# Miniprotein binders against BTB/POZ domain-containing protein 19 (BTBD19): the designs that were tried, part 8

Target 1, 291 residues: BTB/POZ domain-containing protein 19 (BTBD19), of Homo sapiens (Human) (c9jj37)
Amino acid sequence: MEPLGLVVHGKAEPFSAALRSLVNNPRYSDVCFVVGQERQEVFAHRCLLACRCNFFQRLLGTEPGPGVPSPVVLSTVPTEAFLAVLEFLYTNSVKLYRHSVLEVLTAAVEYGLEELRELCLQFVVKVLDVDLVCEALQVAVTFGLGQLQERCVAFIEAHSQEALRTRGFLELSAAALLPLLRSDKLCVDEAELVRAARSWARVGAAVLERPVAEVAAPVVKELRLALLAPAELSALEEQNRQEPLIPVEQIVEAWKCHALRRGDEARGAPCRRRRGTLPREHHRFLDLSFK
Key: E = the ipSAE of ESMFold2; O = the ipSAE of OpenDDE; V2 = 0.75 times the mean of E and O plus 0.25 times the DockQ between their complexes.

## First folded at step 7 (miniprotein)

Design S7 (from S5 with I5M Y9F K21Y I39L I78E; at its last look DockQ between E and O 0.71; V2 from the best seeds 0.00; counts 0 for: pae E 4.4 > 1.5)
Fold by ESMFold2, look of step 7:
Structure S7 (fold): chain B 291 residues (1-291), chain A 81 residues (1-81)
Amino acid sequence: as target 1 above (291 residues)
Amino acid sequence: SKTVMIRIFAWRHSPEEIIRYAWEEAREYAEEGYEVFILIYGGTEEELRRILEALKELLEKAGLKVRVEVEDGYIWIEARE
């Protein structure tokens, strides 16, 4: 005669709606965030944050102070992205938008919200376009999001000339640029790729307040100078004299390939064409089987 | 106690700019009684270590108890009274 108990469930939508009404609501609030550059006040509830998110459990601690809630300043996360995180924590659902999804994804990674991260990743892939792809690649490389990185690289390979001309390309870190420069599938000629790399390095040099050559150093060896014709190498030397970009040793190795009429078979990559490589007469002297 | 979290993406700034900004913000909040969390993402491992060493020294000279955590690709710095 053991008493029986059954789990019963109420309607999900009214429950979710009630919790959503508490997002940024001072009613019963015991923590106030000051969020973003606008320094907007956002009211929240410790129990929901701590139960749903280990990051907030650590940040807020287990014991509130006496009296009024102490402010918590989140100086750089955009308010819209933070509210999306709260909506997800409170209701297990969130509306995502193209203009903010990368910031929501960033917050999801920072706060250790694995399910929200995956939902954001699926959404980014769905809305990916030429104007978003480089920023998405940067986020993927920054946080080690391999699937997103692969999708962004593939997208850029299919839209190479357009993507390389975007502001997002110019703002990539060296670490994010490397996968692109290593790709045999870029639909861009090497002469154009050298120009794109110089533009990228100039933007980085201005932002980082460092010489162009220092900004370019981590990536410049990925430029395949052996594919350039002698006239193009000569022009590159003149440009390099006025604005150093590529170490002279790398240019010398490209000249040696011309003078000795051989490729760098030990490495393969410096002689290997890309999908967009335009033919040049000297390519007949290089071993290009490793494209 | 009051809490502030400062997030910085390293590839958008020089290490010197990051150190100055993070130090000045952290000092101002600490003077108002905040416990300060600083999260710095991106950059090379060497750049992150340089930034960490400088910030730790500055925060400790200001009399704060500093706890640091270094992960792949980012730094977590906690400064408390």
Scores: ipSAE 0.269, ipTM 0.703, lowest interface PAE 4.4, mean pLDDT 85
Fold by OpenDDE base, look of step 7:
Structure S7 (fold): chain B 291 residues (1-291), chain A 81 residues (1-81)
Amino acid sequence: as target 1 above (291 residues)
Amino acid sequence: SKTVMIRIFAWRHSPEEIIRYAWEEAREYAEEGYEVFILIYGGTEEELRRILEALKELLEKAGLKVRVEVEDGYIWIEARE
């Protein structure tokens, strides 16, 4: 007779509540983290961290020598996000908030917490708004989160004018901005995109202590200057003399499109309209078909 | 043993700036007897490789034992005496 073992389950709620009581509790704690820029002490239990997370198993794998457990410094991790990670590790549950979910997502990716990552991704998509979307896009691009990236781009396409005016937009990396500038579905005119790119490059120039044109160099190629009217190109040239943003060669290619009355995407002068492109007289001569 | 984790987002910094910052921080903590963990996120594969090679060389020259893991879009470095 095979021993008929029956698996029986207790209530999950009392079990998780008991473990939750140990989150940031010095009782039975054998490790202390110093977390965030504020250097907040956070108490944890090595056995729980190591059994639930390979990252912590590696980080904590050295047997504490005889003595007071030395602190683990995590100065670059926000305390709120770290506490959310601990809550999840201890209880398999977490309370997510819009203001901190991207930091929790970042921590989940860093620590290899796939289930927490998925929960964060679902939450981000649910609470996505104009103020969050650029930061979410940055996180998506940084960590190669393709589905989130697609959702963020699609959201910005639908809310282009508002999104381009956010602080989050100004804080995008070049790598995160490129997918936006490549979109044919942006609901913004090219003249407005040039202004937005300039503002973005100015912020980046200040932060990186580099010239505006150098900061802009990776992204300016995606600006479709051939969509601008001759008067707008002339104004752009004058502004570009005062504050270099766009290579002169790219402006010259836009002028060639006007002179030749044809677009040539193969020569690096994209002439395709965006959804938000305002009609101009010369557009009748450009192959503006959406492929 | 004392442990520190240094997290660096590469998307707003040049490889040279990242290398400098990571080295300065890692050296300071190593001199204090910390085991140093460095996580670097973002950048191209080429940038990450350059950062990794430079940091590994610097840390090894300082007499540290270095373990490295590279995955898509991030570098993990462990340095200890």
Scores: ipSAE 0.102, ipTM 0.622, lowest interface PAE 2.0, mean pLDDT 87
ESMFold2 (binder alone), look of step 7: mean pLDDT 83; pTM 0.809

## First folded at step 8 (miniprotein)

Design B0 (from S4 with I78E)
Amino acid sequence: SKIVFIRIYAWRHSPEEIIRKAWEEAREYAEEGYEVFIFIYGGTEEELRRILEALKELLEKAGLKVRVEVEDGYIWIEARE
ESMFold2 (binder alone), alone request of step 8: mean pLDDT 77; pTM 0.733

Design G10 (from B0 with K21Y)
Amino acid sequence: SKIVFIRIYAWRHSPEEIIRYAWEEAREYAEEGYEVFIFIYGGTEEELRRILEALKELLEKAGLKVRVEVEDGYIWIEARE
ESMFold2 (binder alone), alone request of step 8: mean pLDDT 81; pTM 0.788

Design G11 (from B0 with A62L L64F R80K)
Amino acid sequence: SKIVFIRIYAWRHSPEEIIRKAWEEAREYAEEGYEVFIFIYGGTEEELRRILEALKELLEKLGFKVRVEVEDGYIWIEAKE
ESMFold2 (binder alone), alone request of step 8: mean pLDDT 80; pTM 0.772

Design G12 (from B0 with H13L G43A K56I D72N Y74K A79V)
Amino acid sequence: SKIVFIRIYAWRLSPEEIIRKAWEEAREYAEEGYEVFIFIYGATEEELRRILEALIELLEKAGLKVRVEVENGKIWIEVRE
ESMFold2 (binder alone), alone request of step 8: mean pLDDT 75; pTM 0.710

Design G13 (from B0 with R49A I51V L52F V68I V70I)
Amino acid sequence: SKIVFIRIYAWRHSPEEIIRKAWEEAREYAEEGYEVFIFIYGGTEEELARVFEALKELLEKAGLKVRIEIEDGYIWIEARE
ESMFold2 (binder alone), alone request of step 8: mean pLDDT 80; pTM 0.761

Design G14
Amino acid sequence: SKIVFIRIYAWRHSPEEIILKAWEEALEYAEEGYEVFIFIYGGTEEELRAILELLKELLEIAGLKVRVEVEDGYIWIEAREGDPSLTDEQKRELIEKAIEILRKAAKE
ESMFold2 (binder alone), alone request of step 8: mean pLDDT 66; pTM 0.571

Design G15
Amino acid sequence: SKIVFIRIYAWRHSPEEIIAKAWAEAIEYAEEGYEVFIFIYGGTEEELRLILEILKALLELAGLKVRVEVEDGYIWIEAREDGSNLSPEDYKKVAEELLRIMNEYLKK
ESMFold2 (binder alone), alone request of step 8: mean pLDDT 76; pTM 0.718

Design G3 (from B0 with G42N G43L T44S E45P)
Amino acid sequence: SKIVFIRIYAWRHSPEEIIRKAWEEAREYAEEGYEVFIFIYNLSPEELRRILEALKELLEKAGLKVRVEVEDGYIWIEARE
ESMFold2 (binder alone), alone request of step 8: mean pLDDT 77; pTM 0.725

Design G5 (from B0 with V70I E71K Y74T)
Amino acid sequence: SKIVFIRIYAWRHSPEEIIRKAWEEAREYAEEGYEVFIFIYGGTEEELRRILEALKELLEKAGLKVRVEIKDGTIWIEARE
ESMFold2 (binder alone), alone request of step 8: mean pLDDT 82; pTM 0.781

Design G7 (from B0 with A54L K56L A79V)
Amino acid sequence: SKIVFIRIYAWRHSPEEIIRKAWEEAREYAEEGYEVFIFIYGGTEEELRRILELLLELLEKAGLKVRVEVEDGYIWIEVRE
ESMFold2 (binder alone), alone request of step 8: mean pLDDT 78; pTM 0.728

Design G9 (from B0 with H13Y K21A)
Amino acid sequence: SKIVFIRIYAWRYSPEEIIRAAWEEAREYAEEGYEVFIFIYGGTEEELRRILEALKELLEKAGLKVRVEVEDGYIWIEARE
ESMFold2 (binder alone), alone request of step 8: mean pLDDT 79; pTM 0.762

Design S10 (from B0 with F5Y K21Y F37W F39L; at its last look DockQ between E and O 0.84; V2 from the best seeds 0.00; counts 0 for: pae E 6.7 > 1.5, pTM E .778 < .8)
Fold by OpenDDE base, look of step 8:
Structure S10 (fold): chain B 291 residues (1-291), chain A 81 residues (1-81)
Amino acid sequence: as target 1 above (291 residues)
Amino acid sequence: SKIVYIRIYAWRHSPEEIIRYAWEEAREYAEEGYEVWILIYGGTEEELRRILEALKELLEKAGLKVRVEVEDGYIWIEARE
């Protein structure tokens, strides 16, 4: 008779509580991390990190020699996020907060912690608001988190005017801004989008120490200038002479749409209205089909 | 061995700024006997390639042995004596 072993389970809570007591505890610790800009010392246990995370297995390598554990410096990792990661690794649970969840998500992606990543994603979607959404969109685009990206874009579509006025919007990368500017469902007029793009480009120009037009170049093509009235287009041309933002060729293509009284998507000028596009007289000649 | 891990988001900085920052940090720790790990996220493939080539050259000129892993959207650099 093969000995029929029965798997029995103890209570998870006392087990997790005991392991939680080891988080940032120097007792029995064999590795010290120096974390964040403040260079906070965080104590951990190599065996627990290595068995739970391949990243730490690689980072920590083989057994420390008989000497004092050499510090591992994580200079750019926020301490709060790192402690949350340790909590998860030690206890398979974590307390998430709105103010730090994106940093925890970033760390989860970075360290290959798929379950923690999923928990963070669920939490972000649950607590998503106007102040968080642009930063969440940036994280989603940066790490290829397609579902989160879709949720962020959809949220911004529903709250377009408020979202475009946030600091987070001004701090978006070109790659993160592009999905927004491609959306037919944005609830803002094209004139407002041009203003928002200009503000975004000004901030980027200051940060990157590059001309406004150069910073704007990747995204300005998604501005649907053909939706602007002739008077608005003329005003844009004058402003563009004073402060270059949009290539003159793109403005000329918008004028061609007016002259030809037709929108031709095949010619590279997007003439589709957005959800928030204010009606203008010439729109009757444009292909305004909502897909 | 002493290890320093440096994570950089490329989308907030020019390639030149990233190269400068990563090099300055890496050099300081390398001189102190640290193994240097650099992870760079974001940017275009072209930008990441440019950053990688420049950093690799700088680190190798400093006498470090460089290992590189490139995946979609990120670069991992390990440098040691």
Scores: ipSAE 0.256, ipTM 0.717, lowest interface PAE 1.2, mean pLDDT 88
Fold by ESMFold2, look of step 8:
Structure S10 (fold): chain B 291 residues (1-291), chain A 81 residues (1-81)
Amino acid sequence: as target 1 above (291 residues)
Amino acid sequence: SKIVYIRIYAWRHSPEEIIRYAWEEAREYAEEGYEVWILIYGGTEEELRRILEALKELLEKAGLKVRVEVEDGYIWIEARE
């Protein structure tokens, strides 16, 4: 019989500890990053970065040479998140914290680190709460993370009133808000949802320096005005004159549902109740289609 | 060479603001000798295309060599001397 070779393994912890000692360590360093708004210097090692990460291979493969290289500036990644990425690249492990995990996830997506991305996603789902969920939803929508998006939407559906009052909700993009407004499972009455949408649009108007109506335009058709009572529609019309939010045509379609005593999906005024819709007298005929 | 990495989330800004911010930052860093890499996330494919076309034109008029990549949901713009 011919000789056989065997793969044998040393202890993982001393190996990992040795590599961890090189994170942000100028010893043997051949690249320096200037990270975040504080312009914090972070020392690193090109071979570890390039062999573990396609983004860094691409970024760093442009200037091999002897001597001290010029710094690489990474203006928008927070230092804490960047150090977490380095820890993962060097040791294949990382300590994650609730306060920074979304920034680590963002960096993992940007740098094409699929395993770190999945680890961050698992952690986000585990620590998800009312104060994190809207920011997590925004990240999920931004990067097309369908599993995280579904979990965030489900969480918000179960905690709708609390979630809609958070800073994270007010800072959602229109694209991230749409899945919420399309949901039949929100535990909030439509009158309250209209108020939440106006608050959202006011904050967006201030941040984007655009009119409230322009900020709201991508999302307002998802508000189900046919569910509102006539007195509520009348109040909405007065508010709309003072601060335009909803196109008059949409309000007119809601009034037509009342006048005709029928619901009509074809007129662009959805009349499906949500889980949190409070009863109103006219709701008894909204399930009927126009003939 | 020195490299600066600029990350922009499109949902917080109008396309006009994104173009202006990215252009001003890129010009400033390029004048200091940096190679500029711009990553823009979010927005519709049409919005990203409009931003890409405008930034490429501005950066090339400034004498920079521009390389672009478009991925699902983001654009990557590399500008260097």
Scores: ipSAE 0.082, ipTM 0.579, lowest interface PAE 6.7, mean pLDDT 84
ESMFold2 (binder alone), look of step 8: mean pLDDT 81; pTM 0.785

Design S11 (from B0 with F37W F39Y Y74T; at its last look DockQ between E and O 0.00; V2 from the best seeds 0.00; counts 0 for: pae E 24.8 > 1.5, pTM E .673 < .8, placed apart)
Fold by OpenDDE base, look of step 8:
Structure S11 (fold): chain B 291 residues (1-291), chain A 81 residues (1-81)
Amino acid sequence: as target 1 above (291 residues)
Amino acid sequence: SKIVFIRIYAWRHSPEEIIRKAWEEAREYAEEGYEVWIYIYGGTEEELRRILEALKELLEKAGLKVRVEVEDGTIWIEARE
């Protein structure tokens, strides 16, 4: 019987430390990246990048280009995030920080680094707070990260009032805001949600250089105006005449719910209460069944 | 080859601003002999299509060869001489 060779393992720490010393080190480097808005030069090693990442393998090829390493410019990638990616590629370890993890996650998605993506996702969920959650939700929606999206929505459901007051909420895309507005579990009253949507639409209108109503159009359909009292609907109509936000047809459908004394979910007027909906007299006539 | 990667979030800028920024940056790097890769994330399909059509037209008029890939709400544009 040929003696079965035994696989033995050296210490991982010295190995990783040695490779870490090559991160952003021009010594033996054969590729240079120009990273971030500051155009910071970051030195790397083609062989290490290519063997660890298919994106870099395709980008850098197998042949060392003749002479001067051709710069790869990553103008929109933060330097800190790119260095974290290199640390992971070189050492199979990374130090994640709350302030930069979403940029590292973004880079991991872009470069197809599945293990780094998973590590970032676990870290984000662990450090998730009111100030981070809307930005995390935006990333989740942008890159189709369904589990992260669900976690962010659930977190916002539990911390609705605080989350709606953050800068991150105002910076959400329409696509990222829609999952929130569809939630029956939001812990806010519909009148407050309409105010938050208006504030969001105002910020978007300034950024996109478009009318408030146009920016709001994708999301306003998810506002459950039938939950508002008649006096609140009248006030909304007056405000809407001064500053258009919601289509008049949607307000009319809310009035029909009052007139008919019933919810009509089949006609696209959701009459379901949210968790944070304040009770009003007419709610006794609405289908308030929590599915 | 020299390569530049540009990432743009569509919800942070007007379509006109996206087109302008992408064009200005693409042109600058193309003149320097870079292959330009532009990633546009977010926005509606219609908005992204408009941006793509306009940007493609501008790049082609400048004499650049343009390749476009669309994957799950992301537009990837490759431009080179």
Scores: ipSAE 0.362, ipTM 0.741, lowest interface PAE 1.3, mean pLDDT 87
Fold by ESMFold2, look of step 8:
Structure S11 (fold): chain B 291 residues (1-291), chain A 81 residues (1-81)
Amino acid sequence: as target 1 above (291 residues)
Amino acid sequence: SKIVFIRIYAWRHSPEEIIRKAWEEAREYAEEGYEVWIYIYGGTEEELRRILEALKELLEKAGLKVRVEVEDGTIWIEARE
C-alpha cells in the first residue's frame, strides 16, 4: 500500500479578493500600460498576465526587467474594458455591465481569451434588447462571431420596426446590414425598408463625407423593389432623381416585373415577400415565372 | 504539446515483457496526441539490442518516428507521431 494524498481547496472568495486588490495597483507592479483615448496609466503584474494569456506572454516576454517598466500603449481599448480584462486574468472572475460588455468582448477576442469571450457572449445574449442589438450585430460581424450574429438577426427579425429606428441601426456597416436586408423574416414593409436604407445611407454619407449613392451601393440590390406598387416605384424614381440611392437599372427591372406581370426571373428585382410585406394588388402575379 | 516519459527497468522484466509493455503504452499515448519518450534502463547490451530492434521495427511499422540514444550503458527510445 502506498500513501495517498488529497488535494484540498481553500475558499475562493478571499483568494480572489486578494488578487483583485492588485488590479491597477502599483504595489509590486512591473509593467505600466497607457490605455485608451484618455491615455490612463494602468499598473499591472507580468507574472499574472503572462501565465493567464498567451498574447501578454508574447508581448511582455519572460526576462526579468528593471523595477520601472516602460509604458506599453494600448490606444484602442477603453480603460474600463481593459480593467475588466485584468480582473478576469487575476481572479478568473469579472463583473460585466451592459454599457461596457461589447468592449470587453472585443478585447477578449483581440487578446485570444476564449473563456472570457464565451462568458461575454452569454451575457450579451441575456441582456440583448432593441437598443443594444444593432451594436452587438456590428461586433459579431466584425469579428466573425456566428452565434451572436444569428441571435442578433433573429432578435431584429422579431422586433424589426423598433430596431430599424435605432441609432445603432443607422451606424451599421454595410457588411452588418446585408444579413438583415437578405432576410425574408423582417416584419417591415418594403416601402419602409427603402426609407430605412436611405436614412442609413444618409448617416453614412455624412460621417464618411461621401455621396449617398456610394454608401448605399453595397446593399441596395437586397431591396425588393418588385414588391412596391407602381405609384410607389414612381415616387421612388422622383426621390432618386433628387437624391440618388438606387441604380436606375434596378428600378427598371422592377418596372419590367409589373409590365410583364411576372417576377421570379427578373435580374435585380426579387419578388419574395417578407413577413412584414403589406399586400398589394400586383402581388398575386409575382408568383408566376418571369416571361 | 503533450509529452509523456515512460521508464522501464530492464533487469526487472523479460525482454518479451519489456517489448509488449513499451509498445502498448507508446501507441496508446501517441493516439491521444502525446509525444512519447521511452527510456529503458539496465539489462545486458545483448538484451537491449534485441529489445531495441524489435521496438524500432514495431514503432516504424506503426508510422512512428524512433530516436535512439546510447549513454553509459543505458538506451532510450522516443516515439514521435
Scores: ipSAE 0.000, ipTM 0.055, lowest interface PAE 24.8, mean pLDDT 80
ESMFold2 (binder alone), look of step 8: mean pLDDT 74; pTM 0.687

